VHH binders against F-box protein At2g26160. Designs and how they scored, part 29

Target 1, 331 residues: F-box protein At2g26160, of Arabidopsis thaliana (Mouse-ear cress) (q1pez8)
Amino acid sequence: MEKPEWSELPGDLINLTANRFSSISDVLRVRSICKPWRSAAATPKSFQCNLPSSNKMIETVLSPTTFFRVTGPSSCSYKGWLIRTKQVSESSKINLLSPFFRQLLTPSQQTLDLLKFEVSEIRQSYEIHIFDKYLIQGVIGKEGPSHILSRVVFLDNLIFAVGQDDKIWCCKSGEESSRIWTKIKNQVEDFLDIILHKGQVYALDLTGAIWWISLSPLSLLQFTPSIPMDYDGYDSCNKRLVEYCGDLCIIHQLRLKKAYIRRSQRTVGFKVYKMDEYVAKWVEVRSLGDKALIVARDSCFTVVASEYHGCLNNSIYFVDNVRKSVIRMKL
Short names: E, the ipSAE of ESMFold2; O, the ipSAE of OpenDDE; V2, 0.75 times the mean of E and O plus 0.25 times the DockQ between their complexes.

## First folded at step 8 (VHH; framework vhh_7d4b_2)

Design n8 (from e8 with Y108F; at its last look DockQ between E and O 0.49; V2 from the best seeds 0.00; counts 0 for: pae E 6.2 > 2)
Fold by ESMFold2, look of step 8:
Structure n8 (fold): chain B 331 residues (1-331), chain A 121 residues (1-121)
Amino acid sequence: as target 1 above (331 residues)
Amino acid sequence: QVQLVESGGGVVQPGRSLRLSCAASGFTFDDYAMGWYRQAPGKQRELVASISWSGGSTNYADSVKGRFTISRDNSKNTMYLQMNSLKPEDTAVYYCATVDSYEGSWEFDYWGQGTQVTVSS
C-alpha cells in the first residue's frame, strides 16, 4: 500500500532455495563459503554491560549486527534487497532479520542458500537490548531511571557512549566480566549522539554542534558551531548524526513538542543539515536526489535508491512507534 | 510471522495453583527480556513479572511477590509463570510480551492474545 516491500527478503527467493536444495539445511555451509557472510559471522559475540552511569538495575547487551544488500542471480535487474543479519548464539549460524525490526525473515528450521546471490556489506552496527529491573506496577509497563538511549562507538581499544547524564564516557574494550567507565573531563555541554566517521569519533550536543573526541589527551573539542534551526514547537532532542555523501550530517526528526505525553508523538518531517566547508556554514539539505536515508533505531545510513527493489528516491525511511514509515523530501 | 501463544489459564479455587506457558516463534527469543502482564476488566494492563533474556534476573509486582515465579527455557523458546496461592484479585487476562522497551520511544513490542485466569469459589 504506502510502504515499500524491500525490507524483507522475498518469499519466492526462500522457496526457490528450499525447492532446489531442500536436502541442504546447514547454515554453516553458507558461512564457510561466502566471504561477506563469513565476515558477518566473525563479528564479536554479544556482551553484557551496564551503560554509564552504574545503575545495576539496568542490564544491557550489545549484539553485533550487519546490514547487507542482496541481489539475485537474475540478469533482469541490478536491484537488491536490504536485510540485516545476526549470528545465532552458541553457533556459527546466521539469522536473517528485518532491517527495521528485530523480526526473523525466514521461517524457523529453514535455511537460505545465499551462495547463489551477490551479497555486499553496507554497515556493521550494534543492537542494544535493555532490561530494567526497576519496572513498577501500575504504570503501563515501562519506567526506568534513564529515558535516553545511548549509541555505542568502538575505536581501537576504546568504547565510547553517551551516559545517563548526557555526557561522553569511555572504557577499554575487551573487558570480560566488568566495565570501568571513565567520564571525559570538563564537558560543558550535554550530548545526544555519537558516531564513528572516517576513523574519528564525533559527538552531537543538544544545540546541534558537533564535537571531535581527541585521544591525546582524552578530551572533547568543538568541531562546528550549533545548527541555526528554529525549534518552534518541535522537540529539540530528536537529533542524530549520519554520514551522507561522505559528509557528516545532522538529522533532526521533527516531532511536535507536547506538554502531556511523549510516547504518542508522531513524526511530521525531517531536517537535514551539512557543513559547507567553503563558506564554513550550515546548509540545509533540501533534496536527497537519487538516494534514500535509512533511519533505524541503532543505525543511520544512506543507500542509492535505484539499487533496491521498491525503494523511493529522495526519501527517508524510519520507524515511528513500531511502524515502518517513509517521508518524501519536498523542500 | 511473530507469535506469542499463552496457555494454562482457567478457572480455579482460591489457594490453588496454575502454571502459564508462553510459546514463542518468529523472532530471536533469547535476545528479548520477557514479561507477564495482566488486565482485569476496566483496568489498564500492568506488569506482573519480568525476566531478563538469559533468565538470570527477575522482577515481580509487590502484589504477587512470593507467590508467583517467572522462568524461561530458551532452548524451547518458552516462558513460564508459576502462580501459587491464587487469590480472587488475581483474576485477569494474562498476556505474554516482550519488555525491552526502555526509553518510551517504543522498540518493536510483541504481545500474545492472552489467556483468562479466573479465581473464584
Scores: ipSAE 0.049, ipTM 0.544, lowest interface PAE 6.2, mean pLDDT 69
Fold by OpenDDE, look of step 8:
Structure n8 (fold): chain B 331 residues (1-331), chain A 121 residues (1-121)
Amino acid sequence: as target 1 above (331 residues)
Amino acid sequence: QVQLVESGGGVVQPGRSLRLSCAASGFTFDDYAMGWYRQAPGKQRELVASISWSGGSTNYADSVKGRFTISRDNSKNTMYLQMNSLKPEDTAVYYCATVDSYEGSWEFDYWGQGTQVTVSS
C-alpha cells in the first residue's frame, strides 16, 4: 500500500481530524505531518497561570509540562528515555528537558521531531515557579519565607491548587489572564499535595490523610485516615500522593527534623503507604518490584524500570537537597 | 549543561556607570526568574536585584534602588544590570543566578562564576 500522502488530503478532512486530538503529543504529531495539517491543528492550549496567594508580594507561574518516554527509531533496545518537555510549542518540535531540573538535554536548544522518534506520553503536569519579592531583603542562606511546593490539578473546567497558604483553592479554567481563585470553605487542615485519581480530585493533608474534593457542593471530605506515624524525628511536610498499581498511595520522604532549615536536610529514606481495602488501614509498601518511583518537584509517578534507561527496579529517584542532584534510593 | 556567564565588570570611578550582562544557556531561561547577587570581601552574598520571568516585575535592594536597573531579553537568553552612580560600597563580585523558590530554599539556583566590579577613586 502506497504510503498515503497526508498533504493531499482534502482541507475539510484535515480540519475535521486535526481538532479531534486531545493529547498534546497527538497535537504535536499532527502538526508535524505537514504545513496544511499544522495550519489546521489548533495550537496546544498552553497557558501560564498565577497560583493563588494571600501574599501579593509572591508571584507564581504555572508552566505546563509533559513527561514522555522517547525511543530512537533505530534503537536495538526497547528501553526509552524519560524526558520532560514544555507543553506549549508553536512547532512540531519540542525541547528535551531533564525530568527533574528542566535542563536542556540537547546542545544549543535542539528540539525533538516527534515523527522521528517513538514517543509515548506518560503524564501531563505543571511546574510551579515562585517569585518572592521579599527575597531581595534577605541574605542568601538565612531564614526566608518557607514556601511549600504548590500542586495543581485540572478537572473539567476547574483548576485546583494547593496555595501558598497550604489550603486548597479552585478557579475556572480558561484563557483568562486574570483568573479568580476561590478558597474552598471550612478548611481546617493544611495540605501538602493534590492529585487527580480516577477522575476525582484528592488532597493530602499534613497528617497524611487523604481528602476527597466534592464539586457539589464544593467541599473537602476526609477520605482516609492519617498514615501511621510510628517513627519519630522526621519532617512531616514531605509527603506526596502517587498512583501505584492503580491505587492511591502516600509517599513520605524522610528528612531529619530540623525546624530551622528544611530544604538543607538530607533525605534518609522513604516510606510508601498503600491502603488495604480489606482492613481499611494503611500498609507500608516494602518493595516497588519492577517499578521505579519518580519524585519530581511538581509530579510523582511510577514507571516500569526496565523500559527506561537509567532506571532500576525498586528504586526511588528524587532530588537531594544537599547534593543538589538526582539521587537513587532503594526502597 | 547549565551555564550563566557574566560580563561587563571592571574598575570604575565613583559616579560612573557599568552595564553587566548575563548570558544563559542549558535551561529554559524564560521559565525562571533571575537575579543579580553580589558579594563583597568579608561580607555575605546578597541579592541586589531580581526580575520576574517576563520582566514585568523587578525588585531592588534598598542600597541600589534608584541607581540600578535590572532587565532581561528572553529572546537572547540574557539578563542585564545597569549600574549607575556607582559607589565604593558597590565593589563586589557580581553573580547572575536563577531566582526560583523550591520549598523555601534557593540552593538549587543556577549560578554564574561572577564578574568583579570595583569602584575606586
Scores: ipSAE 0.529, ipTM 0.770, lowest interface PAE 1.2, mean pLDDT 82
ESMFold2 (binder alone), look of step 8: mean pLDDT 81; pTM 0.810

Design n9 (from e8 with A33T; at its last look DockQ between E and O 0.48; V2 from the best seeds 0.00; counts 0 for: pae E 6.6 > 2, grease 25.7 > 24.2)
Fold by ESMFold2, look of step 8:
Structure n9 (fold): chain B 331 residues (1-331), chain A 121 residues (1-121)
Amino acid sequence: as target 1 above (331 residues)
Amino acid sequence: QVQLVESGGGVVQPGRSLRLSCAASGFTFDDYTMGWYRQAPGKQRELVASISWSGGSTNYADSVKGRFTISRDNSKNTMYLQMNSLKPEDTAVYYCATVDSYEGSWEYDYWGQGTQVTVSS
């Protein structure tokens, strides 16, 4: 298993994505620049939903975000930069953000002329922000599943997310005056992630089994067995779903439990599993080939490494929040 | 680059008031719940007040209810803590931070460097 050096950072990716757009104006008008930017400007607005918990209602807000590939003039390079965007509330303006840290790219007094750039949408997602009026005495630094962050998926006017209780919640997205999250009934497992894949919603449980979400009736059906191994000394809560080469895969981030941490490093490696359709068994993906995995807080996706400046093939890029840095590991 | 910069700390006598400010930059401030934490020497850091992204909802630790008021001005990317009727027990370093109320997700919080508040005769 790879033992990353905490002092080594994927600085080229950080430099490429965070710093290369340091001169972008805060008043950028997307609609005048390109087709994909017009699509981003038309993305859904933020909206509020209430989350019931222990006979109380907790405020949540869904905040849309979009990842783009930005390439320079065609005569200059075939490689691009990975950026993230969020629409400024109550305006047509778009904030340009670091893809990993949700940090604004440093604005300048000069407006960047994006008419000279080509943009390609990679994916849209939502961030869930929660205000729990009753959690004032929360414990800072408490060890727990740090990657159980809700990924929001949308299907047929329903919104699905994994909640703080590691259960799957559903919210109707219509124009009703009140939006309330409701828990899918009879969940016997804890869940870590959720994804829309080929028109269907899938959820990942703590053991590495994938479940299908049926809409008629709204219920969970186990789709795969659990993944075959669990390593002693690692927490089991750092698994994510990703599409890789058209297949649904599981990424297991091997994070040491607190008692086993050495040299300030917690993540020691990754395992990637895909279902072998012929034998109906999990197999380990030992190489990503010409691709890389981007593991962000609210999204996990595959890119072709050669299409991005500073991106190495067969690599996983993720955030280590202990050091507040992006780390690369070779699979 | 994300920055949270606290100001307004100092030394005051019991019963007096202080107002803390937190200037935020480098992130989309109006998307985040924000909070004030404090840490006395030898004690665990505790959340004393929090305020929702819009300022429409607030919460307070029992030890400061009725004495402290949290507020925010999203047009200035600034959060405030008005501390009235200060007691010696309020002596601590006060920190501005994002508050991720999604339980178990504290590792994504941003933190300031802190400002000292000392309440003594």
Scores: ipSAE 0.093, ipTM 0.562, lowest interface PAE 6.6, mean pLDDT 71
Fold by OpenDDE, look of step 8:
Structure n9 (fold): chain B 331 residues (1-331), chain A 121 residues (1-121)
Amino acid sequence: as target 1 above (331 residues)
Amino acid sequence: QVQLVESGGGVVQPGRSLRLSCAASGFTFDDYTMGWYRQAPGKQRELVASISWSGGSTNYADSVKGRFTISRDNSKNTMYLQMNSLKPEDTAVYYCATVDSYEGSWEYDYWGQGTQVTVSS
């Protein structure tokens, strides 16, 4: 089959077609076709998006990022590679990044031509970068200004975030200059995580209860009870939301509480909870089966382990604070 | 393979100037806030200066404010520290590092090997 001359497509059709793509992967593929297509298919640019904070000494940037499964054109294996990319690209090619550290997986000048590979989008996310002017006042290894791992969710024309005050904020998506963050009223709980699930936004509080965010009126409603805390001696702040087998689950990363310096806290295990719909109680998940859980800084998700190089069944992959490396832990 | 390579250190007399450079590779440099740390013998490592991802914002320790200037060139993946009016107390190993950390997420920081700066009469 002769390669279609896509560059010869009338400009009006190019524009119409290019603007119909909503998937980042599709947009990138379109941009990889030729110059006319690239020009017609604009990609979201990195934009400064300050998280809600009363502290003017803190600057925040949200960087759009996407997780992909990539398989080589001549791959003899069904397995692919889990990679992360920046969504912003001025070229038809993208950089391959580590899922955990955003390290370049290729030489700095080398990029991936999506037309040459099989690429499947796994998850879109936003990496948060913070510039804290107060940080300079601290001594490394001692208590100082620190920030919780804030997270953001985009839903239609709204952005939701866990602020530095551990509360849920929202703003209308749009121009940065016009963006006004509003704290949802009547929040009594502190929140650790936020997720988009089945078109709805949910938040996780410190106790392990999930809250549903109502848009009209804008409010928080408790969706689940707190997770059982039948274990002691661990940091309660390391909880994440994750979709597992179509359900919202809670991951509690267990770090020993007694460590004065959080930087030195070692992960000693994980607890995963799933809601039993029949009894309306949290049940501990004892096995991930054929799945692997990816716990990255800005994203938490499961993958079919057999589909990825370097992934094993019933495994959790995360970054250890002490080792500063990706660690595998069997659930 | 993330690398941060410091250069420009040396021995100088008080009142003199040095310019440190940090060449970054292996990661998306322009996404990260960066900073210079220093560690003097017997002392804790301290942040000396920090610069935002775009270079639009900077901050300095009080001890170096007005004397040191941090800058970056994202097109070259390089960060700089202009050190003027050096004092003996500025003697330390200077480290280039990312400064984009959350509580409990320090594991994401990258560090150079450091460059020695010695200020002595």
Scores: ipSAE 0.494, ipTM 0.753, lowest interface PAE 1.3, mean pLDDT 82
ESMFold2 (binder alone), look of step 8: mean pLDDT 81; pTM 0.819

## First folded at step 10 (VHH; framework vhh_7d4b_2)

Design p1 (from n1 with A33T S50A E103P; at its last look DockQ between E and O 0.29; V2 from the best seeds 0.00; counts 0 for: pae E 5.9 > 2)
Fold by OpenDDE, look of step 10:
Structure p1 (fold): chain B 331 residues (1-331), chain A 121 residues (1-121)
Amino acid sequence: as target 1 above (331 residues)
Amino acid sequence: QVQLVESGGGVVQPGRSLRLSCAASGFTFDDYTMGWYRQAPGKQRELVAAISWSGGSTNYADSVKGRFTISRDNSKNTMYLQMNSLKPEDTAVYYCATVDTYPGSTEYDYWGQGTQVTVSS
């Protein structure tokens, strides 16, 4: 399909279209297309992006957060900055967040006008807030997914997340829905991560197997075999799903197996695996090439390193649990 | 900068009432489940009451149920704890905090400095 020449659209049509977007993310997407579109979308509007859920026992709010590449209007460099944003209520104001920690980078009184910049969307994530009736008793998440740090998938008005019980939970999104969280039935495995890939939802279990989530009926099917977990003296302390060059991959975060001292909790390396579809075996990805891997708490994704300030090729950026800082490792 | 500032604590006799306030700033207050914690001398910190971001749902520890009422005014970025029928065992430092960041962990929660509540005859 020939890429549409968006820049050649009549100005009146561009203006009409640019004003019909319902989310800040969409506006930013539009502004990233070309100069005519950017000009048309110059006037900020209020958007509704939060998805509140009401339940007699559980109250849930889903708030979208978005990763963006930001470049200055007069920048002589093609490099941009990786930023993370969250909409402030229903206003056009956006909070600037740490990409990795989900914390505000600026005081609440300071705002960044992203309309002054060239902005392109990289990835959307979600922040979940759940009020559970069992909160006081310390059994949070019994009837719902993990909270704010959980990875969340949104697909076809369904929200998927890994619960505190390490099971996959689903909530129907919509204004008319009771938005009750339901655990997918017949789960015997425990899960670590969930991802949207090529329009489908996949989950990663503790053994390193990937599962596909069927929507009708709502069920889990094993999609890949388990992955080896022994790394000759190291422990895979964390496993995550990520897309790399169109393929679904698994990231193993490694630490020393012996945890006799605090430093043993430090990340010492990463292994990345992709499934070879021809032989149905996991194959190690030994190089990310010109890309860098971003491993945030609630999101994992790859970027072209050269397009970002501070990003190097064949690198993994992650939060070290001991130092509580972002660290770079070469794959 | 994120700030939670508690006020309203003090010394009262048993059976009396106090109203605590928590003023929040530096974050989107109405996005967070909020709660009151308390820590008595020699005891672990415990969650006393929690309120959803909208204020539509509340929950209480059994020890304070029926006596304490948690509420919030999102327009003022303030949370309240009405404490009635106070008992000596309610004596503690009371903390305002977010309670919905990571279940089972307080690492990412925002906390106030606390306010002392003393119930004594």
Scores: ipSAE 0.025, ipTM 0.421, lowest interface PAE 5.4, mean pLDDT 78
Fold by ESMFold2, look of step 10:
Structure p1 (fold): chain B 331 residues (1-331), chain A 121 residues (1-121)
Amino acid sequence: as target 1 above (331 residues)
Amino acid sequence: QVQLVESGGGVVQPGRSLRLSCAASGFTFDDYTMGWYRQAPGKQRELVAAISWSGGSTNYADSVKGRFTISRDNSKNTMYLQMNSLKPEDTAVYYCATVDTYPGSTEYDYWGQGTQVTVSS
């Protein structure tokens, strides 16, 4: 089996952003970073939930986090840095975080004056924090993302999430309304992911089919057939939804099943699928062109590679916990 | 950079107590579930105790239940393990770590370097 070169390019994007920001010696508190955060009709805050499931002891906190592109002051360079931010509760302070890890880019008491930089929002996501009362008794959640909240989607005054039963639930937004979850009816399949795309909510099932969510009545309607399964020995549950060039695509992270792991690394590749509307079939996206995919724990999105320092086109950036580093894989 | 630094280990006689500390830096400590793992010579690493982000929920392995108490002080970014009535089978390297219970979670675990606890006559 061919060994990927995991050691050559990890962390170039992360190291560049950390070095750039750590050299700023301003003693100022980080304020609200940009207009999109201030202009949001509702800015979600951390909230605890207990989703209906086969296990009622799993407590979940969803903490909002936002990815930004940051460019240097005054000079036009076209290249920026990818950062992640998180609002400090009870204050207007904002922590700067690594895009891929749960790390502060600055020590906890230092501040940076991001008003000297241009920032643009890439994606709003949630960090998912779970306490499973049974984890020590050997009831750890199953392998893969299907039984946890990988995404939360807001549409109008509704919140959608994949519950611990692999089903899609919704509730009204707001402090009191967020505690009452309604299961969407007629869910034949188990689900891996959800996304808001062009004003509609779509869900990805375990087989790689996409469903769209009707709001009246709340129901799921199958939108595509399942993707093809090209490789034996890979986990089938490592799929995510992403927007790519205005289209909804599926990313299949090819991870060897535990019985097949023979080397220190687990991910051996990626497949990207797009529905070709003219032939009504899944086609493999063989090149990302001038784009790169960012595959973080709780978010998956595209960037234009030339707009970021150290970012290579036609590449997928993800984390391999074996090496504790960002890995680049060419599609 | 994320750091987890354990302290408080040592050599102690059976029946005595030790208190371990874990000092955390480089991340938003009060948003994370934390735990203590231990690894005895020739055995696999096991999760011994876990504590939720707020400290409101805890859980323990059966082998230490009633003897060990996990706690945290979010204002000091510190987690503790009070180990009472120590037995020779508690001898191990103890690790402070973030705990993540959902699938794929080992990709984001942070670990300390460990502190040795030895219980012998």
Scores: ipSAE 0.060, ipTM 0.523, lowest interface PAE 5.9, mean pLDDT 69
ESMFold2 (binder alone), look of step 10: mean pLDDT 81; pTM 0.819

Design p2 (from n1 with A33T T106W; at its last look DockQ between E and O 0.05; V2 from the best seeds 0.00; counts 0 for: pae O 14.6 > 2, placed apart)
Fold by ESMFold2, look of step 10:
Structure p2 (fold): chain B 331 residues (1-331), chain A 121 residues (1-121)
Amino acid sequence: as target 1 above (331 residues)
Amino acid sequence: QVQLVESGGGVVQPGRSLRLSCAASGFTFDDYTMGWYRQAPGKQRELVASISWSGGSTNYADSVKGRFTISRDNSKNTMYLQMNSLKPEDTAVYYCATVDTYEGSWEYDYWGQGTQVTVSS
């Protein structure tokens, strides 16, 4: 099930969510009525953090966001919508965002009243904002855009991140100001992703090997071998980490190699590898079963397809950079 | 629905000034680094100025440095480009856009329709 298919309605999940909430314009009162929203927004409101960068031309800002399942007021339906939220600075308001884009589900001067809906938290994530001075210089013959996906992970009182130098950094998650980022020693590889899995922090390198992060001393230890094979003709840097059915998995988004950079690359398929946690061995996942895989800009996670309106099982939902729309591919 | 609408373009004489505005809606404007791009006839589109989401950092192309000033007002969801000492070489369609190229292409960015700036005698 690795053939690239052009879905008739690739944005069904998003369309249902947007249509459902665009007609509601009530003020959200999170603290008094929306108990799940209060619990889900337990992250400190001051958790926007700059990732460290050794490149003086690149600045990064992280903004915490949370994914939720929202179910309607029907007592007979367990189907819901996937939304992403971000707390509005300086207020108790919560912005409702598209799960795949930075688009608001409501007009900027309106809020939705979610008092009539059940809300279940799925995952905490971070929206990543990059300021790159090379964009100006790059149009005159310097370094061009790169395909990197950064992720941030919290464990206890620590924050772990892949910096813009593709290395793992760590700092305390305390209240304020002068954060001190520590670069983990002995990083011989470049890293693509980081995840919290079963109480441990893991990092994914360019080859598809996973490294576990020790806290005492702060270090990286290789935990798995590389993915069994790189497919001929595809880029090796389009890999992400995800939890699937309790297992740590790697998603390899299959894009053709950059034979010439003037044309946009298209995704032609995905491969998913599952780690056997008793032996460090990758096994290919050939079906997601009743699940769907959500590949958003700042997060990758699975959902039970039957719990969402318009969501098909054994499917991967992602953003097609060429079409700027959500695409479904069947695994 | 995301919209970026440029205004303030026109025909001006060399040495004069124009101020471009970009009104944004449908997204969380103050979460984005914003930029002004321009495309002259027969040329590739180029980023001429950018401004961080908070307004704390700005950058300019060498060709406009010292003459153009980018700014933003997050309370109005609006970005501006003050263009002073205009030259015929500044003639182009000017676009406002979000700037986030680390996802592999400017196709991820939201773009306006553009406003024409013509500098001629």
Scores: ipSAE 0.005, ipTM 0.374, lowest interface PAE 9.7, mean pLDDT 68
Fold by OpenDDE, look of step 10:
Structure p2 (fold): chain B 331 residues (1-331), chain A 121 residues (1-121)
Amino acid sequence: as target 1 above (331 residues)
Amino acid sequence: QVQLVESGGGVVQPGRSLRLSCAASGFTFDDYTMGWYRQAPGKQRELVASISWSGGSTNYADSVKGRFTISRDNSKNTMYLQMNSLKPEDTAVYYCATVDTYEGSWEYDYWGQGTQVTVSS
């Protein structure tokens, strides 16, 4: 069977076909075919929002990235590779990113032809870029895009993020929105993380309590009690939200309490907790079983370890801030 | 291994100047916004100045604005803080740090050991 020369399809047919794809993965595949298909396919829309800062509105752009499981066409193995991709709108090229650092892999500007692979989407994440020189919450932006280091959650036509002020901000998505970030009112607590779980947005405060975000009115309600933060000899220095086996869980990142030297303030372990809904108590998850946790800066999720090269069971993969490298820890 | 090493601190009289240096190693220095923090006895740590990765943008605390100048030399992996017109209230331990806050917490930034600056008559 003569391989269909997709590049020779009439333009009208290409346009008609390319516009039928709505998933990011499909769009990427379509764009990987050839120039006519790339041109016909819609580019992922970046969201521009305004973030208030010192009586000025700062223009922000949300840049999407996508985590994929990629398997080779000739692979006899069911194992794939965890990859993170970004599409550059100008070149219509797909760039490979570090899953954890959201940086271009070295060598830089590597592109992947996804049509050559079996690809399944795992998760989409967004980065907020601030195109301003002004200080936001004590941080100077870069010339050009600067980063707000937070996960971004999309729910319906709303976008949620933890700001640099450790507060929850909301922005309307879409072309018709004012695209102005608004801080949820009456926030007393500081927040570390946000997540979309079962169609609802939750936030994690510094004490380890989970809060539910009500959309009408836009407000925060405490959903769970705080988790004890005192560990013998350890400090819970960071907390993240993750969905594990359908449950919302908290990951406590631990370091030694008496680390006087900054370089010694390394992550030494993790504790994972889930809420037992029946007794309304936190229960420690002592094993991830066949799963692994991926803890990236802007995303946290679980994977079946056996489905990925380089992933081990009952493991947490994270960026060590001291080593500036990805580390595996066994739970 | 990531290292930030501060130097240049000391004891000076009011009105004098000091220049702090921070030598960075073990990471890609020019990828990070850097900053100086200080902590006085009994007070919370506060941001003094920050500088973008390229050095093109700087920010200062109001208390030091016009007196302090932050700069960096990416070719040397070094950041500087020129402190002029020093005041007793500037007395603190000064820390070099990245301001590429990880997961919304400055605690996860890279930090030096600090250098003592004492301004006294």
Scores: ipSAE 0.000, ipTM 0.238, lowest interface PAE 14.6, mean pLDDT 77
ESMFold2 (binder alone), look of step 10: mean pLDDT 81; pTM 0.819

